# Ledger of designs, part 1: VH-VL binders against Uncharacterized protein y4jR

All scores and structures are predictions.

Target 1, 151 residues: Uncharacterized protein y4jR, of Sinorhizobium fredii (p55518)
Amino acid sequence: MKTLIVEDNPKKRASLVEYYSSEFPSDDLEVTSALISGLRVARDTKPEFIILDMTLPNYSPDENKGSRIELMPFAGREFVMRVNRMSIKTKVIIVSMFETFGVAPRLITLNSLDAELRDRYPNVFVEAVHYSQAQADWKTAIKNARLSLDR
Unless a header shows other numbers, all headers, positions and changes below count from the first letter of the chain; Kabat numbers aren't used for antibody chains.
F, E and O stand for the ipSAE by ESMFold2-Fast, ESMFold2 and OpenDDE, each averaged over both directions (binder to target, target to binder). V2 = 0.75 x the mean of E and O + 0.25 x the DockQ between their complexes.
[cut] stands for letters that were removed.
The coordinates of atoms that the task and the answers printed are left out; those that the model quotes come from them. Centres of patches stay.

## First folded at step 1 (VH-VL)

Design a01 (framework fv_amivantamab_arm2)
Fold by ESMFold2-Fast, scan of step 1:
Structure a01 (fold): chain C 151 residues (1-151), chain A 122 residues (1-122), chain B 107 residues (1-107)
Amino acid sequence: as target 1 above (151 residues)
Amino acid sequence: QVQLVQSGAEVKKPGASVKVSCETSGYTFTSYGISWVRQAPGHGLEWMGWISAYNGNTNYAQKLQGRVTMTTDTSTSTAYMELRSLRSDDTAVYYCARDLRGYWSPFYFDYWGQGTLVTVSS
Amino acid sequence: DIQMTQSPSSVSASVGDRVTITCRASQGISSWLAWFQHKPGKAPKLLIYAASSLQSGVPSRFSGSGSGTDFTLTISSLQPEDFATYYCQQANSFPLTFGQGTRLEIK
């Protein structure tokens, strides 16, 4: 299976890669760190499984060539919508360090984003889970989603 | 507000088939999977299988493979479990249960149906 | 299949007691374990998932611990409504399997 990870935080990215590689060593894993590169890889390689963050920069520092890096709080939502438009056979899970997004007065929760994405993109979106060292939720969510693809 | 309501008790002869329903409400049906778990008198809980309401994918316990079929009807938000070639040791209370955090959760079950007693006797 | 073995099969206790139930998996399951409470005539109730995560609405006197093959469920101060049968369940791999149950009885 081809799996894509889109995660800009180096420590969280390393944790996701270590866990995924240990659990599914036979999968072809590709890793990117920004919205645009992630979408490009998804379009070009058509991965069957995608693990991504809700908050991502448009471009990585290397791709941005010294310009300011701005995090887009709803980049994961944009990613899911655009992948859905690609009509490829893929499933997307969001793994986020944050439980709230945006700025007041339009602050929204991870739980409400999860419900929205499940309702709007049921053919692509799996779920959004919180990343926490104290809980096994995100590992379990990734494992379960991936195993479901084995039919 | 989340509810799973199962069909009523059944009495069957050996060799017959039974189909139990699990009508759900209070959540988006296609975002969760449904497991079926049974308990025979004097025995513990036994997992029978799982179905995704998202895409209809199933996984059945090997000892029931070939005798069990799980289906869903998204228009009525209902899951079904059919068990064929019934034997007396299939006498049990049958439960449906929803995945805790959606279709992709680790098969932890947060909401359960009330149970359906299936009695198999001559 | 992963076999789940609970100990003890039954335990007698008094209100206010600290009760510990153990569960052993026949192979490593990381933290993919849940604990359920089951009362006669009722459906099972999820108490703990992912070995140590307390389900919403479950009293804090319930706690879970362990990883790999050895797990425990602890009730720190037993209440009258806690007399029930308790089951562990592995969520590591198909088929999902339950322990045989531990009956918690009034002393």
Scores: ipSAE 0.000, ipTM 0.516, lowest interface PAE 14.4, mean pLDDT 85

Design a02 (framework fv_amivantamab_arm2)
Fold by ESMFold2-Fast, scan of step 1:
Structure a02 (fold): chain C 151 residues (1-151), chain A 121 residues (1-121), chain B 107 residues (1-107)
Amino acid sequence: as target 1 above (151 residues)
Amino acid sequence: QVQLVQSGAEVKKPGASVKVSCETSGYTFTSYGISWVRQAPGHGLEWMGWISAYSGNTNYAQKLQGRVTMTTDTSTSTAYMELRSLRSDDTAVYYCARGKYFWGSYPLDYWGQGTLVTVSS
Amino acid sequence: DIQMTQSPSSVSASVGDRVTITCRASQGISSYLAWFQHKPGKAPKLLIYAASSLQSGVPSRFSGSGSGTDFTLTISSLQPEDFATYYCQQANSFPYTFGQGTRLEIK
């Protein structure tokens, strides 16, 4: 299986890669750290599985040498929408360190985002889960989503 | 050391097909993809397509879609490129090249020695 | 498809010269650009990837720069073994596309 990870935080990215590589060592794993590079890889290689962060920069530091890097708080939502429009056979899971996004009084919760994406993009979106070093919920979610593709 | 070794030169008549092999060694075959690139005499480099050695997923140049097929054999760490309905303008040196997307790049870093395919009557 | 245009198509130079080859993409490709050296009878050789990263084993006289649509390959002090054809290649999206090549000839 071809799997893509899109994650800009180095520590969280390392944890995701370490877990995925140990659990599914035969999978062809590609890793990116930005919205645009992630979308490019998805379009070009058509990965069957995508593990995605909600908050991403448009371009990585290596892609935007000397440029100001800005995080896009809803980049993961944008990514899911664009991947759905590509009409490729893929499943996307969002793994986020944050349970709320935006600024009061217009806070969006991870649960409400999960419900929105499941409703709008049922053919590509699986779920959004919270990342916590103290809990294994995200590992279980990734494993269950990945195993659902083995048919 | 990484090595990509291609099959020998071929002479084909128009309308025939050719299948070029690319045997790899020195790395984990299923961890990389293989691109195929050709060069006709007096012309520049032309990308033909890419295949994942793990998944078998392919992406072909649009002008070759329907005439080209790329495959892999994991048991022998070998990639293949078959081109059908050969024309005289398919006369070229055909190369396989290793490539993998990692954070920030798609380098084609190791290449086979090339296979000359001549299409003539 | 992204079109890659190189300038010049050919250049004549002497050993010790500083040589500059440029490459322009028809749309933004960030830093996803590679440079290759190609000699008759041999496979292409990767020199530079990610616009400016020197491939292991390639002499430091080769350097790359640029981002977006405009890119440059520089050879700071030309050596006899550097006479070859040079190609840029975008790796931003499939299909990968090459420039038409720049022939570097002895003056």
Scores: ipSAE 0.005, ipTM 0.511, lowest interface PAE 14.1, mean pLDDT 85

Design a03 (framework fv_amivantamab_arm2)
Fold by ESMFold2-Fast, scan of step 1:
Structure a03 (fold): chain C 151 residues (1-151), chain A 122 residues (1-122), chain B 107 residues (1-107)
Amino acid sequence: as target 1 above (151 residues)
Amino acid sequence: QVQLVQSGAEVKKPGASVKVSCETSGYTFTSYGISWVRQAPGHGLEWMGWISAYNGNTNYAQKLQGRVTMTTDTSTSTAYMELRSLRSDDTAVYYCARVPYWLRGSGYFDYWGQGTLVTVSS
Amino acid sequence: DIQMTQSPSSVSASVGDRVTITCRASQGISSWLAWFQHKPGKAPKLLIYAASSLQSGVPSRFSGSGSGTDFTLTISSLQPEDFATYYCQQAYSFPLTFGQGTRLEIK
């Protein structure tokens, strides 16, 4: 299976890669760190499974050539929408360190984003889960989504 | 909040048919499958079949093949299970249960309806 | 059809006990197994899926293990609300099949 991870935080990315590689060692794993590179890889390689962060930069530091990195708080939502328009056979799970997005009083929760994405992109979007080093919920969510593709 | 709400209890004569409804809310109906499970008094859980709300594909338990029909109505986010040629041993509590779409409409039942008692008496 | 056999059929235990329930499949089902709790008058509740994954909202005293044909549900420190009937269910192939149930009773 071809699996893509799109995650800009080096520590969280390392944790996701370590878990996934250990659990599914035979999968062809590709890793990117920004919205635009992630979308390009998805279009070009058509991965069957995508593990995605909600908050991403548009470009990685190497692509941005010394410019200030701007994080897009809803980049994951944009990613799901664009992948859905590609009409490729893939499933996307979002794994986020944040449970709220935006600025008060127009705060959006991870749970409300999860409900929105399930409603709008049911053929592509699986779920959004919170990432915590202390909890295994995200590992369970990734494992279940991936195993569904073997069935 | 995800909810599955089933129709009320039914009393039927042998040979009749019954149609139980399962109205869903709080999620995208077409992203999930619905399984039907029953439990006769004093017995364990018995899987009856599954339907995809996405494309209407069904898979029925062999014992019930020819007597059961499962359907969905996307406009009302409701699943239905019709059981025909009722016998006294069809007396049971009937449940609908949601199946996550990443399981391709099969497997783990994460939310359940409250149950519908169907009594078949002579 | 895949047959699921649970043992024991019933177990008597006290609050604070460690309880173990076993489920055996008639053929290999990998990790495609779920555990449910069922109380009279209520719908069944999913506890464990994919053999060892804890369902959201379920207390950590519940754990599952096993693969292939032999599976175990463990309650590490039994609480009063845990007295119920427990069912395993294979999710490997249609038709989906349940074990016969294990009734957990007060000593």
Scores: ipSAE 0.000, ipTM 0.463, lowest interface PAE 18.4, mean pLDDT 84

Design a04 (framework fv_amivantamab_arm2)
Fold by ESMFold2-Fast, scan of step 1:
Structure a04 (fold): chain C 151 residues (1-151), chain A 122 residues (1-122), chain B 107 residues (1-107)
Amino acid sequence: as target 1 above (151 residues)
Amino acid sequence: QVQLVQSGAEVKKPGASVKVSCETSGYTFTDYGISWVRQAPGHGLEWMGWISAYNGNTNYAQKLQGRVTMTTDTSTSTAYMELRSLRSDDTAVYYCARDEYDYWSGEYFDYWGQGTLVTVSS
Amino acid sequence: DIQMTQSPSSVSASVGDRVTITCRASQGISSWLAWFQHKPGKAPKLLIYAASSLQSGVPSRFSGSGSGTDFTLTISSLQPEDFATYYCQQADSFPLTFGQGTRLEIK
């Protein structure tokens, strides 16, 4: 199986990679840190499983060539829409450190984003879960989503 | 200044192979893909395939699958397209083009090489 | 594959005319369409990307519009250097595909 992780936070990225590599050592894992690089890799390699953050920079620091990093709070939503448009056989799970996105008065919760993406992109989107180092719920969600692809 | 410079014209016999080069300058080579497009005399533009200068992954037009190979050399910022088992209907001008993709603009070819005429004698 | 169909295949016009060229995609491609100008002996030149964004250095008489499946390229006041073949290209998914071209020639 080919799997892609798109995660800009080095600590969270390391945790995701460590868990995934230990649990699914035979999978081909590719890791990127920005929206644009993630979309290019998804298009190029057509991964069967994607683990994605909701808030991502458009470009990594290296890709920006010294520009300030601007985080896009709804990048994960954009990513899911773009991947759906690619018509590739893939499933996406969002793993987010944040439970709210945007600024008042247009705040969106992780739960409402989950419901929206399930409704709009049922063929590609699995679920959105909260990431916490103290809890293992995100590990269970990733494992269940990945194992469902074997059935 | 972005520039793509292709190798010179080739005349080949049916059954031979041709390898066209595309040397780039004026940008970070690994930030963009390279698409190859050809035009046979009296015909329109035909996309042949794409290569990522970032990771070397390729996507080829089905019609050419098995006969075409695209590669890159990051040390020289050069892309290559090799077409094998040439037929007379492969006579065309071959172009390389810088393939830009971003979140707002989609994908498009913003800079092109000058073209390489490949003639396959009957 | 996404099929791109241009109309008309050829058009004759005079300097100063308003010219429109249409491009239709066989499925929805959002705004992911580019327009190219191609002259004999030269490489194609990007005019419009993302359906309506004018490429830097391209004269403002060129404009693009449309979304989904139907797209239009307009030249508001034709100039002598505009006689060329024009191609649309979908940028939604691989394989990338071009329309068959529209030849614009002097009347």
Scores: ipSAE 0.006, ipTM 0.522, lowest interface PAE 10.3, mean pLDDT 85

Design a05 (framework fv_amivantamab_arm2)
Fold by ESMFold2-Fast, scan of step 1:
Parts: sequence; C-alpha cells; structure tokens
Structure a05 (fold): chain C 151 residues (1-151), chain A 120 residues (1-120), chain B 107 residues (1-107)
Amino acid sequence: as target 1 above (151 residues)
Amino acid sequence: QVQLVQSGAEVKKPGASVKVSCETSGYTFTSYGISWVRQAPGHGLEWMGWISAYDSNTNYAQKLQGRVTMTTDTSTSTAYMELRSLRSDDTAVYYCARDSYEDWGYFDYWGQGTLVTVSS
Amino acid sequence: DIQMTQSPSSVSASVGDRVTITCRASQDISSWLAWFQHKPGKAPKLLIYAASSLQSGVPSRFSGSGSGTDFTLTISSLQPEDFATYYCQQYDSFPLTFGQGTRLEIK
C-alpha cells in the first residue's frame, strides 16, 4: 500500500511517522509538509491512504483564493476537494491539533468540518480527528481507517 | 501564445464514432489537464469529462460513461476525445479547454470548437 | 449534481451602462465559481475565477463578488465588445456544471 502523510508541524509529523511505520511496516510511506507538494505527490504516486492536517502552508496564488473564513484558506479542506477531483482511488483522514478554526463569533469546529467533508466528499473522506499527545484516539482512528482498506 | 487548435467539423450517422483532436502549444503540455465541454444548438454548456496530461487520469460525466474515451499524446502535445454510439442528440459544438494546474476545474484557454452533426 | 441558475436570462443595455448578472448555486460552493464570456462563432473566454479574481488580460470594468450560493458579475461601464452571452460555472465538485447563460443585448 502507498500512504502519504501531509503535515507541517515537525513534532506531530514525527509522531505520525513513528506510529505509522511501527504499525504498518510493509507500507510505502511518503511524507510532505505543504499543500502544493502534497497534491503533487498524490497526483504522481496515487496513494491509497492519506493522513492530512487541516492547517498547512501553501505558496500558490491560486491556493490563497476561496475561503469561507475571510482570513486564511482551510488547506486540508482544499486538499480533500482537489484529491476528489483527481478521481484517484484513495481515502483521506484529517488529524488536527485544533478543534476550532477562524475568529469569534464565526468559529468553525472540527466536528462541523468533519460533517461537511463527509457530506461533500463521501468517496474519499473518512473522518477528522483531534490530535493530542495525551490521548490515543488519533492512533485508533488511523488504524481503523487503514485496516478498512484491506477488505 | 497559449493556443488550442481542434480538428475540423464532422458529419456522422447514428451509431458511428467520432474522434476530435485538440493540439496544444505555448505551454508545458504535461503540466495541465484538459476538459471537454459541448454545446448543443439552443442549449447551454455541458461538461463531458477531464483528462490529466501529466498521468492520463480521467474523470467522465456519468451520462457519457461507457461511450466516451479521452486520451493524450505527449509527443505531439495533443488531447483526443472519442465518442461512440452516436445519437442525434449528440449534435453539438465540442470544445477542449485547459484546466488550471494548481486549481482544478476552471478553464483559462479554449479550443475554437468542432461542430459534430449526427443525422440519419 | 449542483444546479446553477442565472438571472436574468437576458438584459438589454447601452454603452456606458452598469450591468449586473447573478448566479445561484443549489448548494454551498464556497468561492469555487468562474465567469465566462461567449460570443457567436468564438470559444468561451474566462473572465473571473475563484468568484472574484480577475483573469490576466481581462479589462478591470469586469468584477465578481459573492460566496456560498449567491454570486454576481458586474460590468461597470459597458463597451461595444461586451455584448455577448455570459455563463457562470461551479468547480467545487464533479460533475462541473454551468448556468443557463445570460444574453447581454444592445438596447
């Protein structure tokens, strides 16, 4: 299986890589840290599984456009949409350190984004989960999503 | 500078196939996708499908699935769209259009169009 | 599929007029909307992408606005070459879909 991790935070990225490599040592794992590089690798290698952050740097003028929150683009949401348009056979899980996005009073929650992405991109999107060093829920979510691809 | 040039008009009988070409120039062919869009007389624009010149991945409109095939030839920077089992309601002007490399789905350059007439 | 509805279906105007065309999506498409100009015998031409971004080479009298489900194309001072049919197009999800078109005619 080919798996892609797109994560810009060095500590979280190291934790994701360590966990994934330990649990699925036979998978071909590729790692990137930005929206554009992640999309190019997805297009080039067509990974069957993608582990993605919601907040990612990007340097394309095109990537800075449409955003429902008028501050910064939601890079992970953008990634899911674009991967869906590529029509590659893949499943995406989002693992985020943040539970809310944007500025009060118009905050969007991780649960709200999860519901939106499940509704809009059911063929590629699995779920969005919260990352915490103290909790193991994200490990369980990754494992369950990955194992579902073996059926 | 960027130019998409399509093959000439075609007249076909019901049940035949047509293959329209779209020769590109002025950019790196493999960096962009190509969409095909048609317009029947008196109707609006209808998207038919998309192909990546980078890796030949395709996505076709559901109603055309099984009848349409999109291909590319990187040596000539040309995209092709073949439509089989033609019906009278396939009479339309067919356009190829270049998709944005970084933002899929809007078309910055278009071919001049190819009229395909299907008559019995 | 996402349905795109344009209003009005036709509009008559004079050179120098301000013209507005609206486009409504059947569901939220964020800002993933483009506007095209189409003249008889020619290919469509991209004017606006990402709802409000002006395509290079397009005159600044064209502008786009909106987000979510409601979008507007504005021509601030109509020129003779602007008489054409205008289409909106969503690119939020496949299949890509277009509005029915708005025909801009000489008054």
Scores: ipSAE 0.006, ipTM 0.516, lowest interface PAE 11.0, mean pLDDT 83

Design a06 (framework fv_amivantamab_arm2)
Fold by ESMFold2-Fast, scan of step 1:
Structure a06 (fold): chain C 151 residues (1-151), chain A 123 residues (1-123), chain B 107 residues (1-107)
Amino acid sequence: as target 1 above (151 residues)
Amino acid sequence: QVQLVQSGAEVKKPGASVKVSCETSGYTFTDYGISWVRQAPGHGLEWMGWISAYNGDTNYAQKLQGRVTMTTDTSTSTAYMELRSLRSDDTAVYYCAREWDYGDSYYYYMDVWGQGTLVTVSS
Amino acid sequence: DIQMTQSPSSVSASVGDRVTITCRASQGISSWLAWFQHKPGKAPKLLIYAASSLQSGVPSRFSGSGSGTDFTLTISSLQPEDFATYYCQQANSFPYTFGQGTRLEIK
């Protein structure tokens, strides 16, 4: 299967890549670090599975020519919406270090985001899960989501 | 010039608490996280935990879980580390160090350190 | 937790010598390894990050190599100011862990 990881934090990205490559070594894995590059890869390669961060920059540091990176708190929501509009056969899981996003009055929790995306994009969105280096819950969530695609 | 300046030496009795400050300057505070590292006399470096200056997210070494609290004050660009229920084996030099906290940099390393704060725990 | 083991624990050397320090991780850490120099009374100083990248301002006689589990720090021609304790540190996952340190002493 073709899987795409979109993650801007290099350590979290390395952890996701190491886990996924070990658990699903036969999958064709592509990795990118920003909203725009992630969307391009999704459109061009049509991955069957996408592991996505909620907070992403529009461009990677290399594409940004060394400019300060501006993070978009709701980039993951934007990504899911755009992928849904592409009408590709894919499933998306969000893995986030943050449990709260944005600023008042637009402050939302990971739980409320999960409920919103499940309701609005049931054909592409699976779930949103919290990432913690100390816990293995995100690994279980990724594995369960990926294995469900084998049916 | 990027600088991390720590509070002065402390002498505490067993069972007391200590709160070390780390005042930063010369960079955007919220772009970096702060790790705390200590060194007991005759021992090596020991990582205690990390805090994001952006959102206050923390990760603590398991052996210190429940005794340590890390906080930040964005208005003063200062990080704090409080260690409670002090024991004699908590005697150490305590360091704060900055670490890139967001964006795809491939540079998640403690590049600038505070000068250290000696905390002595004795009866 | 990832265990970091350095070898040797202590080394005696003369100015001009080539010195090699090794660091081993108990599991794969890719290139997420840093090397620090630590002198008594001073804060640790970052020398190498991402296993092989030289930190700005660090002399070119310092170099790092390795990936996965085995890493090496090399000082190509030892200078008087290089006598210190050296630590490797994995940055792959929390909790961060350090090696036990290698004390570099005058012969």
Scores: ipSAE 0.000, ipTM 0.494, lowest interface PAE 15.2, mean pLDDT 85

Design a08 (framework fv_amivantamab_arm2)
Fold by ESMFold2-Fast, scan of step 1:
Structure a08 (fold): chain C 151 residues (1-151), chain A 121 residues (1-121), chain B 107 residues (1-107)
Amino acid sequence: as target 1 above (151 residues)
Amino acid sequence: QVQLVQSGAEVKKPGASVKVSCETSGYTFTSYGISWVRQAPGHGLEWMGWISAYNGKTNYAQKLQGRVTMTTDTSTSTAYMELRSLRSDDTAVYYCARDFKGWYSLGFDPWGQGTLVTVSS
Amino acid sequence: DIQMTQSPSSVSASVGDRVTITCRASQGISSWLAWFQHKPGKAPKLLIYAASSLQSGVPSRFSGSGSGTDFTLTISSLQPEDFATYYCQQSYSTPLTFGQGTRLEIK
């Protein structure tokens, strides 16, 4: 299976890659760190499984040479929408360090984004889960989503 | 058991080319990239470049651009690094190391055992 | 190119000592920093990635910290097998660059 990880935080990315490579060593894993590069890889390689961050820069540090990264809080939502339009056979899971997005009084929760994406993109979106270094819930979520593809 | 095994030591004359191989086993070759790093006697580690085993894309250190070529052979799970127009200051131990297939790296693990290339008249 | 500078260039220590090695980047690299151990006649070995994550199989006496431009590798209780040269390496942008190395010597 071809799997794509889109994650800009180096430490979280390392944890995701280490876990996935250990748990599914036979899978073909591609890793990228920004919205635009992630979408490009998805279109070019048509991965069957995508592990995605909710908050991403449009371009990686290498692509944005100014080293100042503008994070897009809802980049993961944009990614799911655009992947759905590609009509590729894929499943997407979002793994986020943040449980809320935006600023008071207009806060959007990870749970509300999860419900929205499951309703709007049921053919591609699986779920959104919270990432915590201390908890293993995200590992279980990734494993369950990936194993569901084996039927 | 993930292993990277490199070809043996080489002695070359100035102006010649050298091609070092890095045979891999114990993992899916096309799921990773290979970085090449060298160390000249008395000097530190110097990154030479990287190749994706997934799609063959390369990124070379600017200082070596035009003299270095990195390739892969998926059928043998082997990476190659060719350095042309050799000079005496290319004398070094050359390492291959497993890396990501993207432009970034989390760290190189594992490394090949190293290949000594000596350039002398 | 991002320049990586290590301090000290060499340090002498005894078994059981706490050893600290620092690494400074010429620009912000977030947490895109790894630490390697290199012993004569052997290939380098990854110790720490993403500034503070311990590589599988590496003893817990090794730890990394820092972000941005200033990073530290700590060995909490030095063992005989730890005498080696240590390198930091940034992966924030290409070309990937290493520090000059810190040689850890017995006494």
Scores: ipSAE 0.007, ipTM 0.508, lowest interface PAE 15.0, mean pLDDT 84

Design a09 (framework fv_amivantamab_arm2)
Fold by ESMFold2-Fast, scan of step 1:
Structure a09 (fold): chain C 151 residues (1-151), chain A 123 residues (1-123), chain B 107 residues (1-107)
Amino acid sequence: as target 1 above (151 residues)
Amino acid sequence: QVQLVQSGAEVKKPGASVKVSCETSGYTFTNYGISWVRQAPGHGLEWMGWISAYNGNTNYAQKLQGRVTMTTDTSTSTAYMELRSLRSDDTAVYYCARGYFRDLPWYYGMDVWGQGTLVTVSS
Amino acid sequence: DIQMTQSPSSVSASVGDRVTITCRASQGISSYLAWFQHKPGKAPKLLIYAASSLQSGVPSRFSGSGSGTDFTLTISSLQPEDFATYYCQQANSFPWTFGQGTRLEIK
């Protein structure tokens, strides 16, 4: 199957790629690091599975020659909405280093975003999980979501 | 459509054994584990153990260790739970429930359940 | 064994009410807690896993919160089909254990 990873942090991206490639070596894996490139790849290749960060830049450093890199705290939320609108057959899991998003007083938790996305986009969105280098919860979540597609 | 279908009700005498089946369909059997949960009249739910359909590894509740055996038959996509040396307090409805792989049951929970099998042990 | 204690043991409520059920673990279980709905003659139904993750197909009026030892299940606007017994269950360590159940009754 075709899987897309959208992750801008090099260390976390390397960990996701290493784990996924080891666990599902026969899958065709594509990796991007920004919201716009991720959406373009999703539209063009129609991956069956997407592993996505919540906080992403609009464009990668290579695409923003001479521009600032601005992180969008709810980019993953927008990504899910836009791929749902594309009507492609895909499932999305969000893997985030952050448990809170936005700026006080409108701070939103990962759990609240998870609940919102499950309610609004049940055909596309699987879940949002916290990434921790010390714990394997995110590995378990990715494996469960990917294996559910083999049913 | 994912379904777990259990064998029918059983009536047993104390000291006997009972073997309940759980026939699965609508998913890849070997990608999941099966948990067994029971409920005695007037009591809550009690977890008995689980088995991985992937590699056959099992884990049983301590108080049932030595009396319970869980197995799978991949050719029929069926899980079994055998309880030996039956006591009157083993009277319960027995459920099978699908969980993810052996490595994964801690997180996602038991999402698809069989209809239940009533086992009555007369005193 | 980890003991799971639910509160209240029973509650009477009306359609449209906000209902909260609590679950307390005798030791820390991180977020490895699930909530089930159980109706007579039917198998239990998974509502929430990992303390706060809503199971696919479950109405958004159900929500879970908590970590460590204290957990809550909330039904924001009770519907007729929600009258049932609710159980929490820990999956932190073997044997997995359930709470005693909370019976949710009409009126």
Scores: ipSAE 0.000, ipTM 0.474, lowest interface PAE 19.9, mean pLDDT 84

Design a10 (framework fv_amivantamab_arm2)
Fold by ESMFold2-Fast, scan of step 1:
Structure a10 (fold): chain C 151 residues (1-151), chain A 122 residues (1-122), chain B 107 residues (1-107)
Amino acid sequence: as target 1 above (151 residues)
Amino acid sequence: QVQLVQSGAEVKKPGASVKVSCETSGYTFTSYGISWVRQAPGHGLEWMGWISAYNGNTNYAQKLQGRVTMTTDTSTSTAYMELRSLRSDDTAVYYCARSLWEGYDTYYFDYWGQGTLVTVSS
Amino acid sequence: DIQMTQSPSSVSASVGDRVTITCRASQSISSWLAWFQHKPGKAPKLLIYAASSLQSGVPSRFSGSGSGTDFTLTISSLQPEDFATYYCQQANDFPYTFGQGTRLEIK
């Protein structure tokens, strides 16, 4: 299987890569760190599984050319919508360190985003889970989502 | 150069809410995050949560989920922490701290506010 | 949550002594550990970050070492201003957690 990880945090990215490579060593894994590069790779390689962060920069640090990094709080939602419009055969899971997104009074919770995306994009979106190293819930969620693609 | 200045001490009754401010200066506010840490009398330091000043994203300690809200006001370079449904065990000195950001690798607390004593009694 | 345990809980020492404080994480945190000094009536002060990196303005007598689960803070020659409580803190994952503290007292 072709799997894509889109994650800008190097520590979380390393943890995701280590876990995924250990559990699914025969999968073809590609990793990117920004919204636009992630969308380009998704279009070009058509991965069957995507592990995605909700908050991403539009461009990688190299493409920003020394500019301050500005994270887009709803980049993951935008990514899911655009991948759905590509009509590729893929499933997306969101793994986020953040529990709320945006600014008051329009703060949105991770649980609310999860419910919205499952309702609007049921053919491509699986679920959104909180990333915490103290809890193995995100590992279980990734494993279950990936295994569901084998059936 | 870098300064974090917190609002003054507060005395609250159980069930009330408190909102502590943290006014920053000497750096680009939106390039860093703010963590909130408290210390109850006779106890150690306890992390409450973190907010990004560049996009408002938050992460709260699960124990406080549903009772705490962290916000920022970029126009005044000020962070806020509101704690609701106060209990006697919320009596503590509350600190704001700048979260050091090194390419998303590391979030350390390099500058701190002076602390705000919140007493929950009677 | 990742539990951080410090040892000893308190230590008595004299000016000029070498002091060692240890910190153990309940699971691997790589090198994502900071050490803080806390004095009564003042905010905590960052001494060491990334397990071994000395914060700017902190005297070179402070040093940190370790990785994974076991970490050490060393003060090579104790000065009068070093009597304080010291805390370790993991920055590997949310929620960030602190050790219970080690109180450094005058002998």
Scores: ipSAE 0.000, ipTM 0.512, lowest interface PAE 14.4, mean pLDDT 84

